Miniprotein binders against q9h3h3. Designs and how they scored, part 129

Target 1, 235 residues: q9h3h3
Amino acid sequence: EDGFTAEHLAAEAMAADMDPWLVFDARTTPATELDAWLAKYPPSQVTRYGDPGSPNSEPVGWIAVYGQGYSPNSGDVQGLQAAWEALQTSGRPITPGTLRQLAITHHVLSGKWLMHLAPGFKLDHAWAGIARAVVEGQLQVAKVSPRAKEGGRQVICVYTDDFTDRLGVLEADSAIRAAGIKCLLTYKPDVYTYLGIYRANRWHLCPTLYESRFQLGGSARGSRVLDRANNVELT
Short names: E, the ipSAE of ESMFold2; O, the ipSAE of OpenDDE; V2, 0.75 times the mean of E and O plus 0.25 times the DockQ between their complexes.

## First folded at step 12 (miniprotein)

Design pA31 (at its last look DockQ between E and O 0.01; V2 from the best seeds 0.00; counts 0 for: pae E 17.5 > 1.5, placed apart)
Fold by ESMFold2-Fast, scan of step 12:
Structure pA31 (fold): chain B 235 residues (1-235), chain A 86 residues (1-86)
Amino acid sequence: as target 1 above (235 residues)
Amino acid sequence: STEELIERVEELVEEILELLFEARKLAREGAPLEEIEELIERAEELLEEAEELAKRAGVPPKQIEFIREWVEELLRRVREAIERAK
């Protein structure tokens, strides 16, 4: 299944990005207001399309927290897409390395740690921890999906500004663990999202670069990070 | 050929990435500045070579500038790690 699942996931992502976001912006809002904002908009209660019984009556695509130093830079996404079309028609192998080169030459460098949690207290608690770490400066920016009508897990995305900076990616993992998060984390570069690299892709690429597992006792950093493509531990 | 030039640019970019990763690891560990600066100097030399080959291959100026910007930001992070380790 090369097309329908990837196209479906891309369409859902596009719809969420286009709908309004609930944002706590630490660049313009005092940190002292964060706890009240988190209480007003717990992600387990905010509904994707609005509901009289939820905090929102209108659609919400994402709930986000921006750090004080957040400076969005999506790079040259238009140029990336044009280069991607050229690459596909060139006959060159499509590999993680080739996609990394496209990302660098178009400055599409951001990426994110992903965690999936069921709606409820654990999700809300995890999001609050992440949001506080962002506002306190230990993480750059994060967002969480609202509750879907069918139910199912919600996703917290914790962004880093450069997926090629492996140490920066590992520092974000450490900050997530320090916030009390113990679930499985996977890391995905935004270039994969823009190009539609999902579970069922034509090139059989692993849709994430790294996997982080909580390690109890003995580890220097509280987690073990695996390079998924090469099966090599980075920590 | 143009294809061979582009492949060489990509090889140099990957080598720069590995050099700056090692430089930053050493900086975080408080290694001697001489060792870190040697890696930085090699990375800067490779950047100059990559820029020249990319120009010869007809890579758009904007993309070449993005490569330089990316390297300069990674270098800034190495220098920041040096300061933190003091």
Scores: ipSAE 0.810, ipTM 0.936, lowest interface PAE 0.7, mean pLDDT 88
Fold by OpenDDE base, look of step 13:
Structure pA31 (fold): chain B 235 residues (1-235), chain A 86 residues (1-86)
Amino acid sequence: as target 1 above (235 residues)
Amino acid sequence: STEELIERVEELVEEILELLFEARKLAREGAPLEEIEELIERAEELLEEAEELAKRAGVPPKQIEFIREWVEELLRRVREAIERAK
């Protein structure tokens, strides 16, 4: 994928972040209502712009589920960006270590497992599994993109609080696998998104820190997780 | 309404992205500088409009800043493509 295409998709995702979200909040809504909500708003049928005949009449940026323990904390994104601009101006080498330190300093530590699925039953089933895992407290928060007019793949994002906590990242992978998801997963820190670091960036930084592949007949995790930075299998 | 403003911002962002994609394509193909500059100028105008609408819609400043930063990075890439074609 061309780095420009990745940036284009990221900008579209940011535009979607500004539109209204369809949210199931487990903090305020009984878990017993989840199945009815999932049936009302299947991601494969929810349209980005509220097309005629869709479950939504108005534009929807994302469909999201918040767990009981969910607390939004974005850290100091403005301070992060200012520090990033200063770093670029300094001409100092920029490495994954540099980005990690910036993220830590500004408390911008969130990251997400990403999966891309075609619209349809498999997507809706995967989303239902993730949503249940969030409501049951195995995951904290997840979102899925609505169906685009042109079609294409929809993305499910499963968040973790700290991309530097390797154990927490691996636990989320395990929970996703336990929910029945078998597709490829990639893990991306939000700091990379906030700094405009996508595929084929000028610094040659890989925005994906981890990759998870499903493993048949394997250990309780049911996946192989690769550390992309070190090219080492963690499982 | 706030919702209508947000929708308009999204439309503008999509248009900006299309313009910049085309500009980059033209730059790679060695198109006349004037044609590319027209697309860049239009994209910059739309960005300013999008930011003002987003502010009016109550979009958090950080999100507006992210849009600008991405557009600026894309513009930089278009300019780099122009320089490589000379």
Scores: ipSAE 0.000, ipTM 0.204, lowest interface PAE 12.5, mean pLDDT 83
Fold by ESMFold2, look of step 13:
Structure pA31 (fold): chain B 235 residues (1-235), chain A 86 residues (1-86)
Amino acid sequence: as target 1 above (235 residues)
Amino acid sequence: STEELIERVEELVEEILELLFEARKLAREGAPLEEIEELIERAEELLEEAEELAKRAGVPPKQIEFIREWVEELLRRVREAIERAK
């Protein structure tokens, strides 16, 4: 059981969330400005800590695009975390069903499709496509990590507002594919993130709820989506 | 050089994607078919150029085929949007 990795990932996630974000907010910014903004802040060039030669001189936690319909609503995260601590001391089994109910009870229902790409043209192009889809209204909110000091894959997160709404999650997958994205996508409910539950956790929970693999013409949505919790194909 | 040819292929693919996403947007908005077809024609011209440059650069035939298949899938989605707008 690797508690070291889980604790480090939680701390790194909190630090990124609290550092400044570079945001294109379609609610207050004309769509015609998007291409210039994307050219100024390609995620492969924006550095986490403001390295020399970067377009940013200060730390950047995330690069984000907010769609016209974006309404921030993280739910009762504090109550969720308190209930989680109580559950751990209660002696009750910790299961995916228990986490789902906790999320519903505290209205922490958001989740995200994730894709991991190496720095470079493919990452910047994928981000541009996602950002345009958000500004055009097919997606509501997306973010991408900046370039790490030591090279490595970066992550694009495309949010949905309710992980229990299977149709809504699948519609977001379809919008991502329509933006030309062909890489593997995985879906993680935010409840797992707020509780610090990553892949290598001591409860052996799988925080990935869905996987999406691109298939040309093989499905109604251009992708094959697997429900990892129930091990069933949705498409 | 081979590096310059590969860079140009990547630039052309990016431009193709942008044209086809714009064509889909115009189709959903009910723009005149002539305007949409102009974007499609330009994307198809760029695809032909990208494939020729990729061949000259020595890009594996399977990778060239992948690029064409991906563009053709986007074209299918643009044409679906045109049909829905009718």
Scores: ipSAE 0.000, ipTM 0.109, lowest interface PAE 17.5, mean pLDDT 80
ESMFold2 (binder alone), look of step 13: mean pLDDT 85; pTM 0.826

Design pA32 (at its last look DockQ between E and O 0.01; V2 from the best seeds 0.00; counts 0 for: pae E 19.8 > 1.5, placed apart)
Fold by ESMFold2, look of step 13:
Structure pA32 (fold): chain B 235 residues (1-235), chain A 86 residues (1-86)
Amino acid sequence: as target 1 above (235 residues)
Amino acid sequence: STEELIERVEELVEEILELLFEARKLAREGAPLEEIEELIERAEELLEEAEELAKRAGVPPKRIEYIREWVEELLRRVREAIERAK
């Protein structure tokens, strides 16, 4: 493995999903309150377990912003998981194409752009820009991990509805760049998450579908996007 | 503070990029040269401000040079687009 254990990552993800989230929900909260909320809960200061001096006194799994158009729909996850079990016993090859077809068949189509930043100003600024883009309607849903005690990088996830809709995924990349984000972005379909398939997996699958790199003076969106499955530049 | 200066530098760089992308778009669309040059001149003014603030913030000279190199490359592309539109 490259230094990350799949079981450890799965366990941490499950624990974070089960703990309380700090949520700004634009469907029920006026947009004018966003800046105050961002100032109260900067992700570099919100601690995973409510450390002394933190703005949060209790554990926080995720900090999230829901846009006005957000409508949660995970699809047929139970059917997907059953089909995944059947596939593993069938003798058929397990490939990215197979996973794509399972996701389509069971309508588990969501995915996310990911960015990893160290705690500090750059992280908090990036999150604020993303959160504003969500509330303004250019993006639909985003979340950011809280600060861990060990001081590792934190992750911002920006969701899209349909990973097979390449234009929609690229439009989300463009909206992220318009918010001032210049770091590397990677895109992962949620099907890999629901099946517990992470970077270090026994099938050697790459859960990353796209990579986006900021490009000065490049395309209309200012980024260069690589399709990892086909090793083809899209922009 | 140093942190506030770095924040301002990054904001200025983003404004510069937006101005130059717009200038290039206008050049490709055949907009009047005066409108394009106004955007270029504003971007150059912001670049000088960004470099001065970066020096005050203690940003390494190599990082400052990198920012200038990026902006100057975009400027070349904008000027190229202007020539092609003629």
Scores: ipSAE 0.000, ipTM 0.089, lowest interface PAE 19.8, mean pLDDT 80
Fold by OpenDDE base, look of step 13:
Structure pA32 (fold): chain B 235 residues (1-235), chain A 86 residues (1-86)
Amino acid sequence: as target 1 above (235 residues)
Amino acid sequence: STEELIERVEELVEEILELLFEARKLAREGAPLEEIEELIERAEELLEEAEELAKRAGVPPKRIEYIREWVEELLRRVREAIERAK
């Protein structure tokens, strides 16, 4: 897998966050309309810039689904960033524990499972499964990147409220697997994104806390989850 | 080595992201245009360096183009944020 994927995706995510989103909000829209919405806006056909013949005429940053229990809580991102700048200036060692503590202090605790899929039926099917799981209350919120002009991989992000809640992170993995997703999943806290900590960062911090690999056979969970920080299998 | 070049490009991309995040922050805070433009200029310089290193590393042209388009889109967004703050 070509280098730059993590940084490029983070960068693309930042750009996309500033464009209009296509949102299905289960809090205001009946669940019975989800299938029609998915058919109208398949992520493999929704284009980043609203190309001719796409379902969207205008630029789209993300396609998102909000569950009934979704409540936006970003915490104190500004305070987090200020504290991070001060920490860098101090010359104190920066560790995963330092970032965890910053996140807790500023209540920036959200994180996401990430999956990367090529445009096409498999992506659209995966997204439909995730979207249904969100609307049914098994997941809280998810988003998918629109199709790029180059036809590169699209990313599905499935959020959890607290990356420090290991059980909640694992429950989300289970729900994703139950939705029929079999690809590799990586879990990244949003605090790492907000602080510009990507793959191969100058602090040698791994931005991925967990990896989930699909397991063929036997376990009800259908995945193996690795704690990357401790190099320990959790499942 | 090719691996070292790729690593360096990754570092440059991260630095570009940091600069653009800061530029966006400053734009939202209503910072002086000159301070934001300095960050933009630096990000553009780093992009050119990253592209050159990526070419030397044998990165496919389409992927290099994608990185450029992405940075240019972020820069456009920063400029739009500046105009909204005025």
Scores: ipSAE 0.014, ipTM 0.222, lowest interface PAE 8.5, mean pLDDT 83
Fold by ESMFold2-Fast, scan of step 12:
Order: C-alpha cells, then sequence, then structure tokens
Structure pA32 (fold): chain B 235 residues (1-235), chain A 86 residues (1-86)
C-alpha cells in the first residue's frame, strides 16, 4: 500500500461511516432477537450500495452489534489533530510512545482487532460468533463491512475502548478465539486512523500494534499474540 | 523548563501504565491483596505528581482531566479483577 491507496481507502471508510448502518443494539433489543437478525442480514449478502436481490435496497455502510454496556467515547479528536500538527512543527522525535501520550492526553483511546475474510459461509459464521459474544457481554462492540466487490474481502472489526490497556486487548483476543475464530487478527489503535497514519508513512510507524495467530495444539485452544512495536511474544 | 516538565509528566504516565498493567495482571491471578494495593497506591501517588507538574507546565485543565479519567478507569478494572478472582 502507498499514499494514494491509503487516501482512497480513508475516503471510502468515511463514506461508509456516513451511510446508514444496520445495527443490533443490545441496549434496547432483547438478546432472543439476535438469531433472526443475523439470518436476515448475513454480511456476505448485504450489498454496500443496495440491490433488489439482496436483503437491502438502499446503501449500507456497516453492519454492527452494540453490547448492553456499550458507551462510545471518541475523546477530543480535534485537540489531538491540533497537537499532532504542533508536534510535527516542534522537531521532537515522533515515536509510538509519543503517539500514545497524545492519545492519552486527548482521551482518543479506542482500537480494534481486525479480521479479513472472503464473502461466504466462513464470513457469516465468524460474524455470528462475534455478534453472540457481544450480546452475551464478552465483547463490547463489533461491526462488519457489507459486500462491495466481487472476490473482495470483507472486514470484521472488534473494538476495545482503550488500546493502552494491554490486558484488555488480550482479553478481547481470547473472547474472539473462544467464539471459534481461527483466522489471523491484527490490532490497530484508532489514533493512527484519526491522524492519517497508514502502512506507508514518513515516520516509519507501524499502525498495527498486535498480531494474533491461532495455535493448534493439545487440548488447549489458544493464540500466539505478538507485540509488533517491541517484537515480543506475549502468549 | 516547560519542555522538561512535559517530559517528566510523560515519564510518570508511562510508569502509571506499567504499574496498573502489573496490578491488573496480579489481580487476575489471585495474588495477595497487599501486593496489588501497593502498586495501586504508587500509581495514585504518581498521578498526583503528574497532575501538579502538568499544571505548572501550563497544560490545559481538560487534558489533565483526561489523564485522571484514564487512570481512574484502569483502577476500576483492577478492582473488578480483584472481585472476579474471589
Amino acid sequence: as target 1 above (235 residues)
Amino acid sequence: STEELIERVEELVEEILELLFEARKLAREGAPLEEIEELIERAEELLEEAEELAKRAGVPPKRIEYIREWVEELLRRVREAIERAK
């Protein structure tokens, strides 16, 4: 990925965030209705821009499930962006630690585990498992992209409220694995997204903080989690 | 200098993060309450110092409040882990 590709993806993400979402909100909807909702809106069949042959005739940006205790807090994104411009002008080193400090002092703490799956049964099954974990309280909130192109992968995002809470991030990974998910997972703090820092950037920052790989072995299920910033295995 | 004060605040915040991570990990593993409480008390002491230095450095009150809210939420999670381990 290059700068142009990153800009294009950012524009697409903004459009998706602004288009209507299909939401199962456990704060106001009984858990008993989840299975019917999942059957009505399988992500492999929901189309990004609407189609008479799909579950939706109008555009859908995201399909989301909110947990009973979900309370969104984006922090002071405006202040974060202003501080980032000041930091660039100051000549101070720009490091993962510097970004973490800006995130804390502006309360921009959310992050997410990402998984990319091709449209089909595996995607729908994985999403159903994640959605149930959210409604049951093991995860806080999640969303999945609708189908946008032939052969293209869809993404499931499982959010945690504080990327600096390492143990909380690892607990979310465990809950994802307990839901039956076996594919590669990567964890990205939202602060990088708000500042427009992607894979290719002039500071050589890695926006992926953790990587989780399913580990097959014995009777114990588990995952190997790598801290990408420090190149240290945590599990 | 103001820059040195800010650098010290950032160092204190990093130490608070390390203390609260260790406290929550120990709480989940059912470690002695005295050990966990010692880490909590030290984190709270460092928070008071960080707030004072940030104020002296002219950091806006809202940013100082965000640091306190961040620490208080992590402390809540440590206490929740203690209760769950029982």
Scores: ipSAE 0.655, ipTM 0.893, lowest interface PAE 1.6, mean pLDDT 87
ESMFold2 (binder alone), look of step 13: mean pLDDT 85; pTM 0.824

Design pA33
Fold by ESMFold2-Fast, scan of step 12:
Structure pA33 (fold): chain B 235 residues (1-235), chain A 86 residues (1-86)
Amino acid sequence: as target 1 above (235 residues)
Amino acid sequence: STEELIERVEELVEEILELLFEARKLAREGAPLEEIEELIERAEELLEEAEELAKRAGVPPKRIEWIRELVEELLRRVREAIERAK
């Protein structure tokens, strides 16, 4: 049953990757066009499978913004998957440490900060702030999910190039906070996504490495970042 | 109070991070060294203040050391960006 849920999540992720994306690419598009693009494609109005009443008539898997210096590198995903199969048959323990080793060996290092928001003004405002930070160079790349038919929460993913680079992960958190974001953030390495480590995984691993909470106190105090595995605060 | 001191330390750390991220952005864009150095100097001043207040607030020495290491690593990245922009 747990496996069924993980398979469902994996299938949905693959479908989104296969469907067309709406992309603002700062490598080829002037930054001055961003505000018009954001107004045309607010994530609360873009529908997952298309609707005549929405900005899109055809399916959209993701809405993304690529920074001027962004250079995609997925690493050796095939080698990672082969090594994962070998690890599972070896009888060696499956821990965050062994997954980290596999990721390093196969250069599958990217990861992402995740935030989940209900469709509406707050989601659109948060996405606009993130998108501007990407185009201005404070973040490298970000995506947001389109609106599902059932009206559930949407996710904003803000990527970093190396999840083992703790300072880079914290830099991204600070840039997200500087963009005005105050909700809960969690950080997930892409290796976990490729290997199917979700909430309902057979290995009972925590699906995220870090969480970030905005400090309350009447003014912006910054955030508290927790290392989930070691239960240690980093800021 | 101890709670007030901790609150101030958190504010200072956040300010330091913002200054250093801005300094690295400016360095990548080839901004004047004088402007970048002003941000670095301000970050270093705030780091000294944050360390003193953290010590007075009873923050464990290991965490204070970690804050300094974090800031020093970000400073190294700013300097790398300066060299790359040349």
Scores: ipSAE 0.000, ipTM 0.147, lowest interface PAE 17.0, mean pLDDT 80

Design pA34
Fold by ESMFold2-Fast, scan of step 12:
Structure pA34 (fold): chain B 235 residues (1-235), chain A 86 residues (1-86)
Amino acid sequence: as target 1 above (235 residues)
Amino acid sequence: STEELIERVEELVEEILELLFEARKLAREGAPLEEIEELIERAEELLEEAEELAKRAGVPPKRIEIAREWVEELLRRVREAIERAK
């Protein structure tokens, strides 16, 4: 009980990325083995720091599924950061359009749909649906957080390779909905993370580009998607 | 001014975090050690600058110590990722 600190929370988040991951890699593993893997490592039971009573005895940072066509490409993040510093010193306006252009120039294009779910059957079922969509080629790559020592919601991240490709982002949303997911989804480009643009920032930018809400009937997409950057409903 | 010093410290801390995030990602991807080390060295240089500016701005010593310990913990994790990738 040492209380809250932003520094401690940021360190824990970075540790998760650096600790070992449990990965089902469809590039090297037959799709027929997925169901057994999902049964062995349900995210509601995989513990962050390991426990003899859980599926893991050692720390696990993330549980991930890589699609057959998955090819990691973080782009030129260093060039992006250098250009960002130059932009700040230039006195030019910092807008969503300016950041989009920097991201394109340096090929830092990836982004992700985020969903937060309580530990339990619904989380495990949602993850299984997402994992199957990845292995079947409807999504590119996804990961889910393990169960935290303190408890609380877990997060599923579903990545797309290009946040500027609106159709691709919307197709990922449709695939998530087709997998039976009904919770709120938010989409964040990785470029905002690399430039330190969070919810509260001095440039008044919203790091969430899209928001998806489940819709019963109506849209063929199964969801209502809002473009937060342009304040326009897309579905 | 004290306000300007604090803003600069916050900017440096944010830059340090971004460098360490990138270093950790490169380490996991098996990038050349030289490239990862350049990011770590830059982060350490900025940490020293941030500490000096924070002291000049009157930030309590305990707050500076906590921030340093946090960055050192992140550096430890990056180094662990490098060793694991080998």
Scores: ipSAE 0.000, ipTM 0.120, lowest interface PAE 19.8, mean pLDDT 78

Design pA35 (at its last look DockQ between E and O 0.01; V2 from the best seeds 0.00; counts 0 for: pae O 13.4 > 1.5, placed apart)
Fold by ESMFold2-Fast, scan of step 12:
Structure pA35 (fold): chain B 235 residues (1-235), chain A 86 residues (1-86)
Amino acid sequence: as target 1 above (235 residues)
Amino acid sequence: STEELIERVEELVEEILELLFEARKLAREGAPLEEIEELIERAEELLEEAEELAKRAGVPPKRIEILREWVEEALRRVREAIERAK
């Protein structure tokens, strides 16, 4: 049952990654074109599988913005998956530290802040703010899911290059808050996504490392960040 | 055993992470260079121990090389934080 759901989610994720992406690439496109691009492709209106009545008639997997200095390095994902298979058959305990070690030694270090919003003006406004922060250099790269056929919330993913760089992860949170974002954020390392660590996983691991909540007039950074795995407040 | 060696490597990596986090935090706050360098020196000592144990555990050389590169990149971030705090 749980396995079936995890397999379905993994298949959907793979399909989205393989389908065409709508990309604003600040490495090759002037920043002055961003507002027109955002107006053409608001995430609440872009459909996952295409619709003649929407901005896209064909499938779209993701809507993404690449920063001017963005240089992707996915690491050795295939080596990671092979090591993970070996680890599962070894009988050794699977802990956050064990996964972190595998991620480090395979250079699978990227991670992302996640925010889930219902389709509508608030989603489009949040995405526009994030996209501008990326193009202006405060964030490296971000993507947002298109609208699902049956509705449901959409997700904005704001990436950092190294989830083990705690201060870098916290700086990304600060930049998201500075862009006007006030909703709940959670941080997930890509290694967890590649290895299928979701809610209700068989290893009972927390599927996200950090949680960020907006704070009115609190600390100078504007948010409270909690280490969810260790239940320790970082800010 | 090989399993115990790998578990010790995992422990050393966690200690290195804590040292590098503290070093970068102190660097951003403009703390005395001596304190930051002490943390860096300790992290390098633990890295050398982790590399030796990983070799004894039969970890492929390319994995150990990537581990060292990861630490060197973290040290680069600490040094950049020192420069920006000036």
Scores: ipSAE 0.633, ipTM 0.882, lowest interface PAE 1.5, mean pLDDT 87
Fold by ESMFold2, look of step 13:
Structure pA35 (fold): chain B 235 residues (1-235), chain A 86 residues (1-86)
Amino acid sequence: as target 1 above (235 residues)
Amino acid sequence: STEELIERVEELVEEILELLFEARKLAREGAPLEEIEELIERAEELLEEAEELAKRAGVPPKRIEILREWVEEALRRVREAIERAK
């Protein structure tokens, strides 16, 4: 869209992170309350800034569900960022391998599956399925963007705790597909987000590490997953 | 025939994945270690079969090595889950 640049997208993301979040926290809220909460706050109707007629009166940056086993594991982000600055001045080439090693060294291992859906029943249904999977323990934590004033697609983020754990990433993909989700999924390690590395970056890095495509006649797991960094099928 | 061999390899890979999903799930739940090890042993047996069939199908050796490396990493993660559950 014409109104978005890398600079503007970064500023918008930062503002959303700083605004209040609507959170269903399974660690403190009974699972039996989930359906009522989902009905009160469908992501297609929760507005970014609390428009008249929306269920929220205050700005909402994100709508999130925390699973019973959710434990934040951001790692050594400060050390990661310092090492990143040192790497950039060292003259060594910047490759996906060096980013992977930085993430491992500093224990910044989380990442997320992403899906983009237009506002409406499909989005709300997909979110509800993901939220149930989180509360039931198949997934750890997920969030969905609220409805933007300019309109357009919204994003659901489904987190995993270790992007180097291919089995765990595939387990999350399987849980998403079991919720009936058939759209394209892309996976981005959080290290790229913390370092401000987006699609149009000067190092020509691809922040999308994995891609998942649903298949009707394929494997029993319901998807085919491609490792974009190495051009290798994971399944 | 080559197409049939490749289809069988893909079926074996899917079975390996299901076994590893089950093994990690059981490990997280604290199930008997012998049950988990049985799933691991079965997955290793299927990997050897998948590699043999892939070789007969003419799959490049580099691709076969990537499959083995993937399964070995997945097995390491299952054993890690066993240790965490203790």
Scores: ipSAE 0.119, ipTM 0.631, lowest interface PAE 6.0, mean pLDDT 84
Fold by OpenDDE base, look of step 13:
Order: sequence, then C-alpha cells, then structure tokens
Structure pA35 (fold): chain B 235 residues (1-235), chain A 86 residues (1-86)
Amino acid sequence: as target 1 above (235 residues)
Amino acid sequence: STEELIERVEELVEEILELLFEARKLAREGAPLEEIEELIERAEELLEEAEELAKRAGVPPKRIEILREWVEEALRRVREAIERAK
C-alpha cells in the first residue's frame, strides 16, 4: 500500500470520527434489541453521507457497539504529542521501543484489531458476529465504517485496552475468530495513529504490531498470530 | 448547526487530501515549483479553516491536533518530493 493511501484512509477515518455515530450501547440498551438494531443498520447499507434510500438520512462517521464494561479512556494524548515533538527535535533515534515507552508514560495504551471487507453479506455477517461478542462481554468495543460512495472496502475495528498486554490482544483475536471471522487481521496501537505513523513513514516504523491468519484445524484459537516487531509466531 | 459545521469540516478535509495528492503527483513528475507551492498554500489555508470550524462544532482539541499533524506530515512529504526532483 502506498504510504499516501494509508494517510488518505487515516484522514478519512479522522473526518469520520467527527461525524455522528450510530451506536448500540449495551450499558443502556437491552441485549434483546441488538438483532433489530443490526437489521435496521446493516453496515453494507449505511452510507457515509446519508444517500437516498439508505437506512440513515444523515451523515454517519461510524457504526459502533459498546459493551457493558466499556469505559472510554484515551489517556494523555496532548502530553504524548508534546513529548513526540520534543523527541523529533532532539534528533534521538525513534524506535518501536521509544513509541511504546511514550505510550506507557502518557497512558495511551489502546489498540485495535482491523479487518477490511467488501460491502455485502459477508461484512454484515462479520459485523453481527462482532456486535454479539461485544454485547455478550467477550469484546469491549467495536466499530465499522459506513459504505463509501465508491463502494470500497469497509473496516471493522475491534479495540483492546492495552496493546502492551499481549495476552489481552490474543484473547481479542480468539473472540473475533470465535465469532466466525476468517479474514486477515492486523493489530495497530492507537498511539501510532495519534502520532501520524502510517505505512511508509519517514522513520520506517511498522504500525502493525501483530497479524492474525485464520488456521483450519488448529488450536482452540483458530488463528496463527505473528509478532511483526520480532518476527515470531505467538501461537 | 453543529452537524452542518462537521459536514463542512469533512468537505474541507477531502479537499485538502485532493490538493496534497495532486501536489505530490506534480512533485514526482517534476512540475514547476510555483504550481506545487500554490497547492500547498491552498491546503494550509483550508486546514486553518477546518480547524476553526471543528472548534466551533465542539470537536475535541485532541482530534483537531491529530488532523493538523497528519496534514503537516503529508506536506513534509510533498516538500521532500520537490527536493528529490531538484
């Protein structure tokens, strides 16, 4: 992927973060209403700008599901950004370890499993599986991008609280696989997004820490997880 | 309305992306510096407008900062492409 394409997608994602979200909040809405909500707002039909005939008449940035245990904690991102600027001006080498330490220091520890799917039944089915897993407490929070006018791939993001907790990251992968999802997954810390570190960045940092590939007949996890930083299989 | 302001911010972000894409393309093709600089200047103007509208819409400052950092990084890459074409 051209580094510009990754930046473009990130900017679009940021713009989408500013628009209204369609949210199912399991903390305030009974779980029995989830199926009706999923049927009303299938991600493949929800349009970014509220196109005529779509389930939404107004622009939608994201479709999201919040679990019972969801608590938004973004940490000190302003402090993180200031420290990042100071680091860049210092001329010190920037490594994945440096970013990890910045993230820890400023408590910016969230990360997400990402999957890209074409609009259609497979996307809606995958989203329904994830949404149920969130409402059932197997996952904390997830979001999916609405359908773009160009009909490009939609992204499902499944969050974890701490990208430094390898076990928690692996547990989320297992829950995603248990929900019936078989596509490639990539895990990205939010700190990389906040610092503008995308694919083909000037520091040659890989923003993807983990990759998960579906494995037929494998262990109870149903996936093979690669640590990209160390080039080691974790499963 | 807040919704109208957000919509306008998104339109501006899309326009910024288009300008930066074109600027980077022109830089790689060895286009005249003046033509690329015009696109960069326009992108910077639109960024300032987008930030002001986002503030008025109640967008969290942190999100606005991320937008700025992204645009600045993209602009830096355009400038680097210009330097390599020289």
Scores: ipSAE 0.000, ipTM 0.216, lowest interface PAE 13.4, mean pLDDT 84
ESMFold2 (binder alone), look of step 13: mean pLDDT 85; pTM 0.819

